# Designs tried in a protein design chat: VH-VL binders against e8mgh9r892to1049. Part 9

Target 1, 158 residues: e8mgh9r892to1049
Amino acid sequence: TNVDSASKSTTNVAKDADVTGTTYAEKDTNYPAKNAVDGKTVMESFWGTKGSENKTDTLNIKFKDGKQKIDDIRLYFYQSSSSQTISGYAEPANYKLEYQKDDGTWAPIADQVRTPNYAGANYNRIQFTPVETTTIRVTFTPQAGMAVGVKEIEAYNT
Key: E = the ipSAE of ESMFold2; O = the ipSAE of ESMFold2 at other seeds; V2 = 0.75 times the mean of E and O plus 0.25 times the DockQ between their complexes.

## First folded at step 5 (VH-VL; framework fv_namilumab)

Design c1 (at its last look DockQ between E and O 0.82; V2 from the best seeds 0.00; counts 0 for: pae E 5.8 > 2)
Fold by ESMFold2, look of step 5:
Parts: C-alpha cells; sequence; structure tokens
Structure c1 (fold): chain C 158 residues (1-158), chain A 119 residues (1-119), chain B 107 residues (1-107)
C-alpha cells in the first residue's frame, strides 16, 4: 500500500544543477549548458555544440544538493527537423558517462543497461549499478558533420 | 583533389521524374553531409535538402517534401537526388554541395546539372 | 522560413574600388551567415563563413562582418576576377536560405 518507491523515482536530482560545458570560440550562447538541467525536454531548450571543432564535447553536472545516490540517468537529444529549427543537430555517435569520486578523479559508470542500446534521437534511459557522487560528466562524440544538442539530462535513484 | 562530379544535363516532360547523381572524389564520402541546391535560369539559389551519406538520413525543404528523394551508394561514393512530378518551374541547375566540417557552410560544389522541364 | 535580403541587387564599380554588400536576415541568425561568389557559368564558391571567417585560399581583400540580423561583405581594392554575383546564406535555421544575390559589374 506504500507508494514511497514511486515517489522517490520522480525526484530528478540533476534539475537546476551547476552545469558547465566545453567552451570554444564559436559557441552559440543562445543554447547554454543550463538548458540541459532546466526540466524542459522541448526543442527550444537545449545545450548545443554547434560551431565546435572539438573531437568530443563534455557536459559536467554538479548536483545542487551535494552527494546523491543515483542508478538511473535519462538523456534527451535535440534533433534538427524539416521545419524551421536550429540546423545541424543530431544525436551523438556515442556518449560516455562518468562520475566524480571523492578525491576529484573520474570513474566510468559501470554495468550500464541502455535503452536504446545506441544513442537514440530522443529519449535515452541508462540504468546502472548505483553510485554515490556530487558530479557526473557526459562526453559526446558527434556524428560526422553534426553538432550535439542536449535537451535534458536527468538523474534518479530508482 | 577534392571534387564533386555530377551527371549530365536532362530534358524532361512535365509529370516525369529526374535522378541526378553526384560522385565524390578525394575525401571520405561518409564524413560530410551532402546538400542539394538549385538555381532557376537567371535566379538565385534555393536549398532543396540534405543527406547524411553515412546513415542515409535525409532532411528536405517543405516545398519539396513528397516529391524529392535523396539516396546514396557508399560503395561508389555517389549521392542521388530524384525529383518527381516535374513541372516547368522545376527547370534549374541542380548542385550538390559538401558541408565543411566544424561549421555549416558549403565548401565544395559540384559543377551543376541542368534539368529542363518542357512540354 | 528566414528571409535573407541583399542590397544592392547590382553595383557597378571599377578595378581598385571598395565595394560593400549588405545582407539582412528576417530574424537573428547569430553569426551563422556565409558568403559565396558565383562567376558567370560557374558553381558558387565559398568566400566567408561564420560571418567573418575567410575560407582557405580566399584573398584578404575580402572581409565579412555582422552578427544577429545585419551583415556586410566588403571587397577592398577590387580586382578583375571579382566581377561576379555574391550571395549571402544563413545556416542557422532549416530551411537554409539565400539572399537574392548582388551582381557586381564593371563600370
Amino acid sequence: as target 1 above (158 residues)
Amino acid sequence: QVQLVQSGAEVKKPGASVKVSCKAFGYTFTGHYLHWVRQAPGQGLEWVGWINPDSGDTNYAQKFQGRVTMTRDTSISTAYMELSRLRSDDTAVYYCARVRWGYDAFDIWGQGTMVTVSS
Amino acid sequence: DIQMTQSPSSVSASVGDRVTIACRASESISSYLNWYQQRPGKAPQLLIYAASRLQSGVPSRFSGSGSGTDFTLTINSLQPEDFATYYCQQSYYYPWTFGGGTKLEIK
């Protein structure tokens, strides 16, 4: 009769996090890193890498409420369409998830089950062996000739 | 040398289809999006759409949605644009163009293919 | 669709002149504005990308400026090979759109 588990699964600990993204000279400032954690998954609110010449670009997400136990990350990618949209965006070729240890070093998030098991155009759910951390990092490898847009990244303890 | 070489001129009747080819030389074909741009005689340039040669994904301008099909054959580094239900206002030079890596601009253009639609 | 308005539609100039071509977008396109040169009977060629960046091999007498909605191509010390039609093009929103062109003619 207890609904505590369902209630806990609705808490996104990444919302309004302190976020930073890779910087470069031609960064489109209309699509800053904060858009990836503002709780919106709509097309006009995303962090974008358009203009980047980097081989990869990275988003760092520091949780507002300090160390959190997480086992579930959700990623929403921006995709350009045939209508009037910001051009040149597609889901990445791949992405890498890491968490920051107490000593400030980075470790891969282990035992990931990804749904889908490739970078999906919209919703991506990544379930894994729980980690306790203040900060996660996602590194994106773009498809050739495209930029990566992140509409939202969410983190949960499910 | 990096080049895009297109198929020869075509003359078509209204209602027919045309398929223009664009063969890439001197670079990794799947590493750049290819776009198609047309230019009616004495007119400016009009964007038709693009194909990702790696995935085969496409994006077409709304004006051409339902009439244009873009495909490619990666084994011969060739892209194709097919335009159906042709009408006289489709008469134009059709260009394929490569998007440069790092910024969305057309750094290499094919020589153009004249398509004439006349009854 | 984003409308790109070029002015003037044509300009007559002499070798050695300075020529300025304007391009206006109907909405902000940040710095995602490219300039192309098209010589008679030839395909367009990229001159400037990202509003102000010269494409490799383009002479330094070409320059671009602007951001948002208002952009300018400048040709300093016009040469005989510069008599052509110039197009601006935005690559910020799909569909990508071109200006109407500016024909640069010998005076």
Scores: ipSAE 0.084, ipTM 0.695, lowest interface PAE 5.8, mean pLDDT 88
Fold by ESMFold2 at other seeds, look of step 5:
Structure c1 (fold): chain C 158 residues (1-158), chain A 119 residues (1-119), chain B 107 residues (1-107)
Amino acid sequence: as target 1 above (158 residues)
Amino acid sequence: QVQLVQSGAEVKKPGASVKVSCKAFGYTFTGHYLHWVRQAPGQGLEWVGWINPDSGDTNYAQKFQGRVTMTRDTSISTAYMELSRLRSDDTAVYYCARVRWGYDAFDIWGQGTMVTVSS
Amino acid sequence: DIQMTQSPSSVSASVGDRVTIACRASESISSYLNWYQQRPGKAPQLLIYAASRLQSGVPSRFSGSGSGTDFTLTINSLQPEDFATYYCQQSYYYPWTFGGGTKLEIK
C-alpha cells in the first residue's frame, strides 16, 4: 500500500536485496528473511521471529545494486488475527534504523520523521536526511510475549 | 512461587452469563499473555482466546466471537473471562493459562473453574 | 482450523514399558507442537514444547520428535505416576487446537 500517489514512480532499492536476519530469528523456515524484500505486502509473505528468545532481532538489507542514496524507508508489519492466520505476531514495541558507512561501521539514520511516530500496526513511513549507503539495518524490540513479522521493508530516494 | 488462582465453581441457567477470575502470583502479570482454555466433561481441550494484560487487547476463537469478553485489572494482577448467552454445551472446566516467553506454549495453568449450565 | 489427529485414543501398558503416542496436523505447523499431561482431576501440565524441547522439571524419560505434520511423544520406562491423559496442541495458527487425547492406563 502506497500513501503517496507519486510513490508509484519511485524505485524501491531494497527489493530483492541480499537480506540476513539474526540466526535465531531465521529458525522458522516458512517465513524467511527474504520475504521482507520480495515486493509483497500481503499477509502470507513476511519474515517472522516466532520462536525467538532474543531481546531484539535484526534484519540487514544489502541493496542489490550497490550504494544508493536514500531518504525514505517504509516498513509493513504482520499482525495475527482471530481467523486461521499464523499466531503470536504484533508490531514491535520499538524499532531502530541504521545505515552502514563506507568504512563498514554502523551509524543511526539521523533526523527521522516517522509516520506514525511509534511502531504502527501495519504501515510505517520514515523520512530522513539523505544517506548514501549499501546496507541498512533494522533492529526490532518485540512487545512482551509476541513475535515481530515484517511483510516488507522498502527504501526510496524521493 | 509462580501460580494462577481461579474463582470457584459456578452453576448457571441457560441464557445467563458467567464471569471467571484468574489471579496471578509470583511473576510480572503484564509480561505474559494470558489464555483461556475449556474442557467439557469427559472431552478434550478447546482454546477460547487470549488477553494481553498490558494493553487489554484480546483475540477470541471465532466460535466465541460475540459471546466472550476478556478483561483484566492490572492493579490486582487479575484477568477475567465472561461468557454470555450460556448454553448447556458451555458446561466445562475453564482454565486460564500463561504463555511462556519466546515460544507459544502454556507453562502455567490455573486450577480450573467448573461452570455448569443446567435448567 | 488445523485439525489435530491423535492416536491411539487409549493405551494399556505396564510399569517399565516404552509407550509412543502419535499426533498428526492437517497442515504443516513447523515445530510448533506442544505436549501436555493431565492427571485425573488436575489441570494439564506442559511436558514438551517446540516439538522436542523438555519443559523444566519434566523427567528425561519423556521425549518428543517430529516437525511439519507428524509428531511423536515417547515415554521410556513408564512409571506409576505416568498413568494420565496426554494431549498434543499446535500453536502455529489461530485458533490453537488440541488433539483428542490419549488415555494411558495400567494393564
Scores: ipSAE 0.107, ipTM 0.695, lowest interface PAE 5.5, mean pLDDT 86
ESMFold2 (binder alone), look of step 5: mean pLDDT 94; pTM 0.958

Design c2 (at its last look DockQ between E and O 0.82; V2 from the best seeds 0.00; counts 0 for: pae O 3.8 > 2)
Fold by ESMFold2 at other seeds, look of step 5:
Structure c2 (fold): chain C 158 residues (1-158), chain A 119 residues (1-119), chain B 107 residues (1-107)
Amino acid sequence: as target 1 above (158 residues)
Amino acid sequence: QVQLVQSGAEVKKPGASVKVSCKAFGYTFTGHYLHWVRQAPGQGLEWVGWINPDSGDTNYAQKFQGRVTMTRDTSISTAYMELSRLRSDDTAVYYCARVRWGYDAFDIWGQGTMVTVSS
Amino acid sequence: DIQMTQSPSSVSASVGDRVTIACRASESISSYLNWYQQRPGKAPQLLIYAASRLQSGVPSRFSGSGSGTDFTLTINSLQPEDFATYYCQQSWYYPWTFGGGTKLEIK
């Protein structure tokens, strides 16, 4: 009989998404954009912007299964340490979260509650008023002199 | 009651320095960026830079690089902006402002501090 | 740097009128466009963020629209308290920049 609409899901709808990064950053074949959606948060699987001279860099994530309802995004940043083979990475100074509306235009994701408030060195959870969309994008402003590495971006309907 | 309260007006000669304070009330000081924006008399608004009160990290507009220093004291929820080697065109009202989450909009402003640079 | 061009520089209008103020960015800023109201001798106050979202406590006679490069602020049915200077501001990337302002004066 009638069971209204989609149940809330704990499934990461961003996993294996069709993902592209800003053109220069995407050309780094060692750290391609697909690493940000492979479902792994391990240190060596990330999308990296090292070598980019852009003021910002953007990761565009088109969900594999089309339009999804989401209310929860999780971002995992790579950061370098003195013993890392991959140097020059830190969490961004800021990140902007947007979703694509049905008419193809972009809007900021509304009513965000971020944990932590600033970009955290690794794990960041962003909860918000649910949106229905096929595509999200994240635009990163790096810290001065640093690049941004994204180990994973996940999206959920919690 | 969320407020930003700034120090009083200053009169300086060219070549001097000025340090303006901005004290936060009614919210977690380290949980929000603070920006500084200035407005010359009869003119529009100009962004100076920001400080992250948690880390102490800063970002300055290029024209102020090397002359501006932004600091904070988290024990008294106070941010500071120091501008050195003042020139007459630094005469302005200097505002501190808090940034709203994820939209990067100034949702709370201090009352402003007039800095006058004249010989 | 992103240049913000605001027009007109001043508007004369009467209580009850509808006023539209334009703001243009020199390159796309998505929807990261904010509007502020400034009364003489006072700090600016946030009216609209994200191009079209009203700040808490702002009357519904204020509205914003646009995305990309072209944005508008509309004030329907002007009230005496609305006579002030209005600024647009982009927060897409640093340095954050403001429009030149629009003085809204009683006619």
Scores: ipSAE 0.380, ipTM 0.797, lowest interface PAE 3.8, mean pLDDT 87
Fold by ESMFold2, look of step 5:
Structure c2 (fold): chain C 158 residues (1-158), chain A 119 residues (1-119), chain B 107 residues (1-107)
Amino acid sequence: as target 1 above (158 residues)
Amino acid sequence: QVQLVQSGAEVKKPGASVKVSCKAFGYTFTGHYLHWVRQAPGQGLEWVGWINPDSGDTNYAQKFQGRVTMTRDTSISTAYMELSRLRSDDTAVYYCARVRWGYDAFDIWGQGTMVTVSS
Amino acid sequence: DIQMTQSPSSVSASVGDRVTIACRASESISSYLNWYQQRPGKAPQLLIYAASRLQSGVPSRFSGSGSGTDFTLTINSLQPEDFATYYCQQSWYYPWTFGGGTKLEIK
């Protein structure tokens, strides 16, 4: 399966990516890293950091179809807002977006325009100068006393 | 024009408190964290902490925990930093600075407020 | 905490010279390294962010490089207005920390 220029703006190249996360406490539960790329933005499908003692936690997303040109990332955070939701989750205090260069090193994604500017409760859209990469990573700093839940991360060429 | 304008210089005695203001112009005040950085005379820069002007949440450097309080009034686009139980080594210029998200850099600085703590 | 070490603490140079300033982090900060210029009696001003990107309005004679732990600021063809103190600063994780500064003086 190949992605070409005709599918740019409509194709989420992060869907079903090979994903790893840094926290062990949530990796062997119903909140594994793969939930962040399964194409679902529903409450039951998220990657969670509850129980992590790390100052930050990271998701690495390796696109299934290899090197992709992207300029648009969408992040959907899980938020504890009612008795229906799982407790202890809020949007992060900070998130950092990086792409992997051909030599395996990481660089910050350039010229980001964030909507909203800081992490919003659910939907976050980040538009930027296009990069060509096989892999992105997102590093989250949690709010004090909270964990970070990621319902979905999407990547597009718009 | 985007700018941060701080309150004027203050002279305080040891044991007192000081409250420095920082008023934002030309951008959406609640859309950016505001950080505070200080500089003792002839010295380098030291991070004090930040406030999220939207939620009011704060994060302080451990050195200032229990002595610093950061607040804001969104109706007048103004942030405040209050430092209590002042001592002579708190004498410094106190800056507020805006963070540019994505790169996490201080792209706009206030002019600074000199706080002098003396007998 | 991430310690930031700048070298040298001062540099004496002439207009037209090329100067480099080093900054080392005590642990990897990826490319989350910023450079500021501070003129006497003034607030710091952002020069370089993300290790190598110029802030809007900064002359192209300024450049930054590095990643991980080792970073440099280069000033080509020094101008009279460049004589100031320069600080590096990491923004990888809190507390954000600054280098000790490098004072650039006219020779």
Scores: ipSAE 0.415, ipTM 0.802, lowest interface PAE 3.2, mean pLDDT 87
ESMFold2 (binder alone), look of step 5: mean pLDDT 94; pTM 0.958

Design c4 (at its last look DockQ between E and O 0.85; V2 from the best seeds 0.00; counts 0 for: pae E 4.2 > 2)
Fold by ESMFold2, look of step 5:
Structure c4 (fold): chain C 158 residues (1-158), chain A 119 residues (1-119), chain B 107 residues (1-107)
Amino acid sequence: as target 1 above (158 residues)
Amino acid sequence: QVQLVQSGAEVKKPGASVKVSCKAFGYTFTSYYLHWVRQAPGQGLEWVGWINPDSGDTNYAQKFQGRVTMTRDTSISTAYMELSRLRSDDTAVYYCARVRWGYDAFDIWGQGTMVTVSS
Amino acid sequence: DIQMTQSPSSVSASVGDRVTIACRASESISTYLNWYQQRPGKAPQLLIYAASSLQSGVPSRFSGSGSGTDFTLTINSLQPEDFATYYCQQSWYTPWTFGGGTKLEIK
């Protein structure tokens, strides 16, 4: 076989995952939780928390192919920047990454290296000590007066 | 050796300001959030806020908003906390502490800086 | 704000005893609960993170448990160096808050 094609996995195991969100924005047909895993990082295909009264909101992502080994998560945030964007969105003040253990309990993902080290307006890469799990969840704390929009979440074994 | 070293004790009058420094050693200063926590004599621990040393962004506990300013100088790996309009109940040991990412726990603490506010 | 309630506020114990300290959050914090030890005149030191994980160098006689709102720190077979004040702390969302502390004294 072609030895020049050997590489680390490039498969996004979160694509088309079974995903749910905790917000009233989950009920908005234009910004449903499934937009965070549809493979799009462009405008208007995002999960949004506008209108949520929760202090934090959570996306729960269950991988379609069951248990996966992952060490790399990529988060893409929507932001309002012009009259052509949906108003009221900015990157979160912070986010928490957790994985589900085999016994159904949740644990924080360990040893994270974030690029950037703060939540960035669009692209965020989080590398960490590998975990094996069927499900991850991300909990977002919004900036004051803003909502959080997630264009995509991706997960890899790199 | 990973370490946070703080400036020395301060004695201030009510209405003055104090600026405490926190110098980082043995790790990449801009890769971790740095928090400030205080402890009044004989009392528990109280969170003051954090700074992102890379961007300079800050988040303060509401009771300190308008009186506290956190800054940093990345060229010397040093963070600062300034508290203004001091009153006697600001008398405390002020700690800087590094946050361990993922778990969001204070894994490295400075030695503390005693700030005494008295007439 | 998330209120953290520790109990007891103090306990007297002897070397070799087992001590359990409780911490309750006013709302769910998942497993974002940390435990610190503070000896007199010293800065706090991290013992337990993520509710149940031991910080590097912490003896196995320390253990933590819980999730959601109810958490415990257990110290088995107390040693002389364990007489200190213990704090729980939530890091789920800001402002981060500490329990009132539990002072562990020699009996």
Scores: ipSAE 0.339, ipTM 0.784, lowest interface PAE 4.2, mean pLDDT 87
Fold by ESMFold2 at other seeds, look of step 5:
Structure c4 (fold): chain C 158 residues (1-158), chain A 119 residues (1-119), chain B 107 residues (1-107)
Amino acid sequence: as target 1 above (158 residues)
Amino acid sequence: QVQLVQSGAEVKKPGASVKVSCKAFGYTFTSYYLHWVRQAPGQGLEWVGWINPDSGDTNYAQKFQGRVTMTRDTSISTAYMELSRLRSDDTAVYYCARVRWGYDAFDIWGQGTMVTVSS
Amino acid sequence: DIQMTQSPSSVSASVGDRVTIACRASESISTYLNWYQQRPGKAPQLLIYAASSLQSGVPSRFSGSGSGTDFTLTINSLQPEDFATYYCQQSWYTPWTFGGGTKLEIK
C-alpha cells in the first residue's frame, strides 16, 4: 500500500474541515458535503451531486486548524456498481484544484502530478509544489448523464 | 529539449482523410494530456479535442464528432489526429499542444502541420 | 460552450506605448484564463496563465489581471518584437475556447 510508506506525515489536515458544497439541492440529499471530510472512504459516506442542475459543482474545504502547509491531496470518488448500489454516480470527467491565497483570492494549485493522470474511479493522488493555505476548493465536471460522489478528500504535508 | 514535432504538410482532396502525427521529446509522454488546435488561414484558433496518452481516452469538440479520431502509440511517444470526410473549410494549420495540470494551459506547442483541402 | 469575447480586434500603437487588451467570458471561469502570443507564421506561445501568472521566459512588460468574467492583458513599453496576434483562452470547461484575437500593429 503506497499510503503506509509514501509519507512521514500521518496528519490529514482536511479531516473534519468546515466544508460546503455548491449544489442547490445539497441540503435535500442523503449525501451532505460533510461526508467528504469525515475520515471515511467507505461506500455510502459521500457528498453527492445527484439532482444538481449545475454544469459543475464545487466543494470548499476550510481546514479546522487554520493555515496549513500541504503538498499532497487525495480524492476518493464513489462509483455506482453492483456492490455500490446508489445509482447514477461515476468519477468526474475532470476536477480543478484551487487554494485560497492570503488576500482571499483563489489560484490553481500549480505543477500537479496526478496518479492516475485522469480522474480515477476511487483513489486519486495529487502531488504538487507546497502551498500554505487555510482553504482549498475542488470543482468537478461530471461525466455526461452522471453525478459526482466524493467519498473523501484528504490533504497532507509529505 | 522538451519538444513536440509534427509530421509534414499534407494536400488532400475533399472526401479524403488525413492523419497528423505529433512526437514528444524530453518528457514523460503519458504524464500530460495532448490537445489539438487548428487555425484556418488568416483566422483564429479553434480547439479540436484532447487525448489522455496514458489511458487513450479522448474528448472532441461537437463540430468534429464522428469525423475526428485521436490515438497514440506510447512505445514511440507519438500522438495522432485523423480527420475524415475532409471539406475545403478543414484547410488549416493543425497544432498539437501539451497541457500541464494545475493551471491547465498549453505550455508546449508543436510547430504545426498545414493541411490543404482542394480539388 | 463558454464564449470568449476579445477586444479590440486590432490595435495600432507606437514603440514605448502601453497597450491593453480585454477578454470577457460568457460565464465565470475563475482564474482559468490564459494568454498566448502568435507571431506571423509561428505557433502560439504561452504568455500568461491563471489570469496573472507570467510564463517562464516572458518579459516582465507583459502582465495579466482579472477573475470571473473580465480579464485584461497589458503590455508596458511596447517593443518592435511585440507585433503579433494575442489570444485569450479559457480552460475552465471543455470545449476550451479562444477569443477572436487581437492583432497588434506597430505604428
Scores: ipSAE 0.379, ipTM 0.789, lowest interface PAE 3.5, mean pLDDT 87
ESMFold2 (binder alone), look of step 5: mean pLDDT 94; pTM 0.955

## First folded at step 6 (VH-VL; framework fv_namilumab)

Design d1 (at its last look DockQ between E and O 0.05; V2 from the best seeds 0.00; counts 0 for: pae E 10.1 > 2, placed apart)
Fold by ESMFold2, look of step 6:
Structure d1 (fold): chain C 158 residues (1-158), chain A 119 residues (1-119), chain B 107 residues (1-107)
Amino acid sequence: as target 1 above (158 residues)
Amino acid sequence: QVQLVQSGAEVKKPGASVKVSCKAFGYTFTGHYLHWVRQAPGQGLEWVGWINPNSGDTNYAQKFQGRVTMTRDTSISTAYMELSRLRSDDTAVYYCARVRWGYDAFDIWGQGTMVTVSS
Amino acid sequence: DIQMTQSPSSVSASVGDRVTIACRASESISSYLNWYQQRPGKAPQLLIYAASRLQSGVPSRFSGSGSGTDFTLTINSLQPEDFATYYCQQSWYYPWTFGGGTKLEIK
């Protein structure tokens, strides 16, 4: 219904989720994984991978209210600049979005429409064929010589 | 119609260079990675590398480091692959291919360019 | 680097037969496994992506399955146009790598 759609489209089911990042990055960063789901998109509240020696780093997000239907992910990256002065961060070269199936295996999220296509320096919207899941994960390939900072990841049923 | 159109066949001597072009039609050229894949006669497919047409960033397979250069001209929606110090085992069909977002699959391929290296 | 082992390297079959082709990755690639068909003298064409999803315009007699390291392409009720070479390819980590190919020939 229209009422259910309007109600669901305003609820970020990833806010305050159980979140884990790769253990290598978390050991060496002042920017813990929980910053990616705290509802803040400002410069100092991000999960950072600086110091990671991994080829890729992964953020695993388990929704606080269990299984959710989602079709819309919003992903905000930190980028170092003259006004964003924590150094060594850029949007990733690539990111992979997956959901956990009921059997515990992972699948790529289907039919993604990315705005923008390449990772944007801040805001990225990814719309897709709805999935029902308890958990999503995002795997980042950094640009050469850079770390990845995730200011926020949000998930909606629009 | 979405397509990739490559330059014609080349015959080269060992030690020379070759530059293959790949022109994009029917989609936003800068919006997708462009990869190069080769196939020696009667053999399988081998990944050479990619270019990001938006930024110009590249990534090459280790085997080709120091011999391959990938470039693009965004004003004419064209990518280039140059391979230098050619040897006989570089004889192959060279393909350009576009990547589909989300799945990272080659959804559009050029027709291929035969490069023959012989004395 | 992720090595892709494809088997068999060749198979001979008749129109109407069912054929299964295997692909194994040297480490987990989740479901980032693609299948391509290459007819003689032509460029490869995308057949299956994300291990099991059918590319638009590909007949439903083709199917893919698997996750992790072990993947399968199945062709039901072979048609004359299906006699080609088939390649699997992982897109999980660079360098992206292909299996050695499976040539499907008419018996």
Scores: ipSAE 0.538, ipTM 0.835, lowest interface PAE 2.3, mean pLDDT 88
Fold by ESMFold2 at other seeds, look of step 6:
Order: sequence, then C-alpha cells, then structure tokens
Structure d1 (fold): chain C 158 residues (1-158), chain A 119 residues (1-119), chain B 107 residues (1-107)
Amino acid sequence: as target 1 above (158 residues)
Amino acid sequence: QVQLVQSGAEVKKPGASVKVSCKAFGYTFTGHYLHWVRQAPGQGLEWVGWINPNSGDTNYAQKFQGRVTMTRDTSISTAYMELSRLRSDDTAVYYCARVRWGYDAFDIWGQGTMVTVSS
Amino acid sequence: DIQMTQSPSSVSASVGDRVTIACRASESISSYLNWYQQRPGKAPQLLIYAASRLQSGVPSRFSGSGSGTDFTLTINSLQPEDFATYYCQQSWYYPWTFGGGTKLEIK
C-alpha cells in the first residue's frame, strides 16, 4: 500500500480497541472482529463476513483510551484474487461511517472526503471534520454474491 | 455548475421500449452513483435502481428486474435507462439523480422525462 | 424492504404558520433519513440529509430531527414558496424507499 507517511498521525486510536461485529461469521472462526484492529494489514489477518445471513454487517469500535478526537479513518479491505488464497471476498459496494454522540445516539461522520470515492480494493482514506467520540461504527453493504473482509481500520487525529 | 440534463418526453404504445438519457455536467461523471426514480402522475416517488458509471455495475428494484437495463457512455458523460415491454402503468416522469457520498442522499436531480404509455 | 410512513398526507396552513411533518421507518435506519421538497411540475430538491443537516442554500426555517425510526421535518414561519409536497426517504438499505408524501397547501 502506498501511504504518504507525512500524512499519517503518530497515534492510531483504534489499535486494540474493544470491537464487536454484527456477524461473528460463526462458520469461519479464523476471521474474528479483533483482526480488524490488531495493527496488521497483511494477507489473511482480517474480519470476514462470509456465511453472514445479514443484508449488511457492522463493526463497532470502542476506543481503549475513551474519548478521542479523530479526523482521519483508514480502511483496508481484503480482496480475493489469483495472488490471495481465500475466495469469496471483495471490497464492499458501500460503507457508512458513524460516530457515537455523548447522548448515546449515532450520527454520520460529516464532510467526508474519500480517497478513492468508491470503496478501493485495499486502502481507503477518509478525511472529515473532526469529531470527539468514544466509539465509531462502520456498516458494510457487500457486492452481490461477495463477502466483506476488513484487514484493518485505523483512526487518527492529523 | 452541476447539472443532470435528460432527454425529452416520449409517447409509446404498450409492449414497446423506451430509452431515457441523462447527461452530466460540472462534475466527474464516473465518481458518483446515478440512480433512477419515477413518479406516476399525481403519485409519490418510486426507486428504480442505480448504475455505477465507473464500472457499469447495476442494481435494480425487484419490480423492474428483467424489464430495465441501465447503461452509460463515459466518453459523453451520459447514462441511459431502458424500460421494455411497457404497460400503461409505466406512465410516469422518470428522474435521474446523483448520490452524495457519506450521506447517501440525492443532491442533484435531472429535470425529469415524461413517458406516456397509451394505446 | 424498509417501509416509510409519512403523516399527515396533507395539511392546510397559512403563511407565517409552523408546520411539522412526521416520518416513521419500519426498522431502524440510524440517521440515514433525507427530506425533499417538490413544487408542482418540478423535480424534487434535497432539503435535509442525515436526518438533521440542512442542504446548502436551504433556508434556516427548515429543520429536521430524529434518529432510529421516528423523524420530523419542521417548517417555521411558512413562506409562499414553501407550499409544495414533501417526501422523506431512507438511504440505509436497498431498495431505497420514500414516504407517501405530505402536500402542504395554503389555507
């Protein structure tokens, strides 16, 4: 992944977060939600939705150090290809980014600039007007016939 | 300025097909989903489906499966919706609309194309 | 499919009045609820997105609120140009669906 190191924050506040997913993908226990925040963007360390019966699936990420200011989220998707050994995965058709407000309700993250616009096969950077929150969540709509694999989600204050 | 400009009104017989065009101006055509929404006279709004102008991928409401085809020509920033085997209850204004990233709202609408299906 | 129930279906009001319009989703849509205004013979126009955020250029007399399943559009101090039909719409899950509309007419 060609990431401009000058633009990365020094602290990924999502690293080792308390993470839950709407599907555990119980038919494939090798791809649990914790893989999305373990700091690995390499092959086959990802949270996978294969076997999910849900129309969408959600990762809920509660930061380990409580309330954080963030303005930059990075999403890394797993995709199946001739060079990848696990089949049935592609980037989502769409993803929704939300933060939890102090009153416990959820709001879409404002003023998103996505690079790329459509979900990219691996690296996606989303920059936005800063929010202060304890928790973010990401909801994925899969491409038809595919599952979604999330190698990593990172959050920064840049 | 951002605009979506649609082709003119059409009158068709039952059983015919219609192809409505939607030309984009003032933004990167391939950078946003384009949706089609219809409205029968005096009625509410009904979602028909979307096209990804970059990939050509489509998603159609079940009601229109097998009768609608959405395509595009990226060289002229134009999307198309073709509806076949027309019935009288397909009489409606057909709109194209652009989706705003992050919020998934229709922020730009075409002016609409009236399609009248009558004997 | 997520059904959107809009009430009332019509309302008569005077210039200067305050009007509220309700929209209910059959299941939670978080805050992915949009409001559109449609004048007769015109295309719909986005008023409010993300339940409560005003689209650029929309007058501040419009406001939206709610999350989950229950949402409202409020119009303060009605102006002559506000007499139109209003639609709510969810963008949480395909197919995207609209409320039945609320026609706002001059009393």
Scores: ipSAE 0.489, ipTM 0.830, lowest interface PAE 2.8, mean pLDDT 88
ESMFold2 (binder alone), look of step 6: mean pLDDT 94; pTM 0.958
ESMFold2, look of step 7: ipSAE 0.008; ipTM 0.611
ESMFold2 (binder alone), look of step 7: mean pLDDT 94; pTM 0.956
ESMFold2 at other seeds, look of step 7: ipSAE 0.029; ipTM 0.641

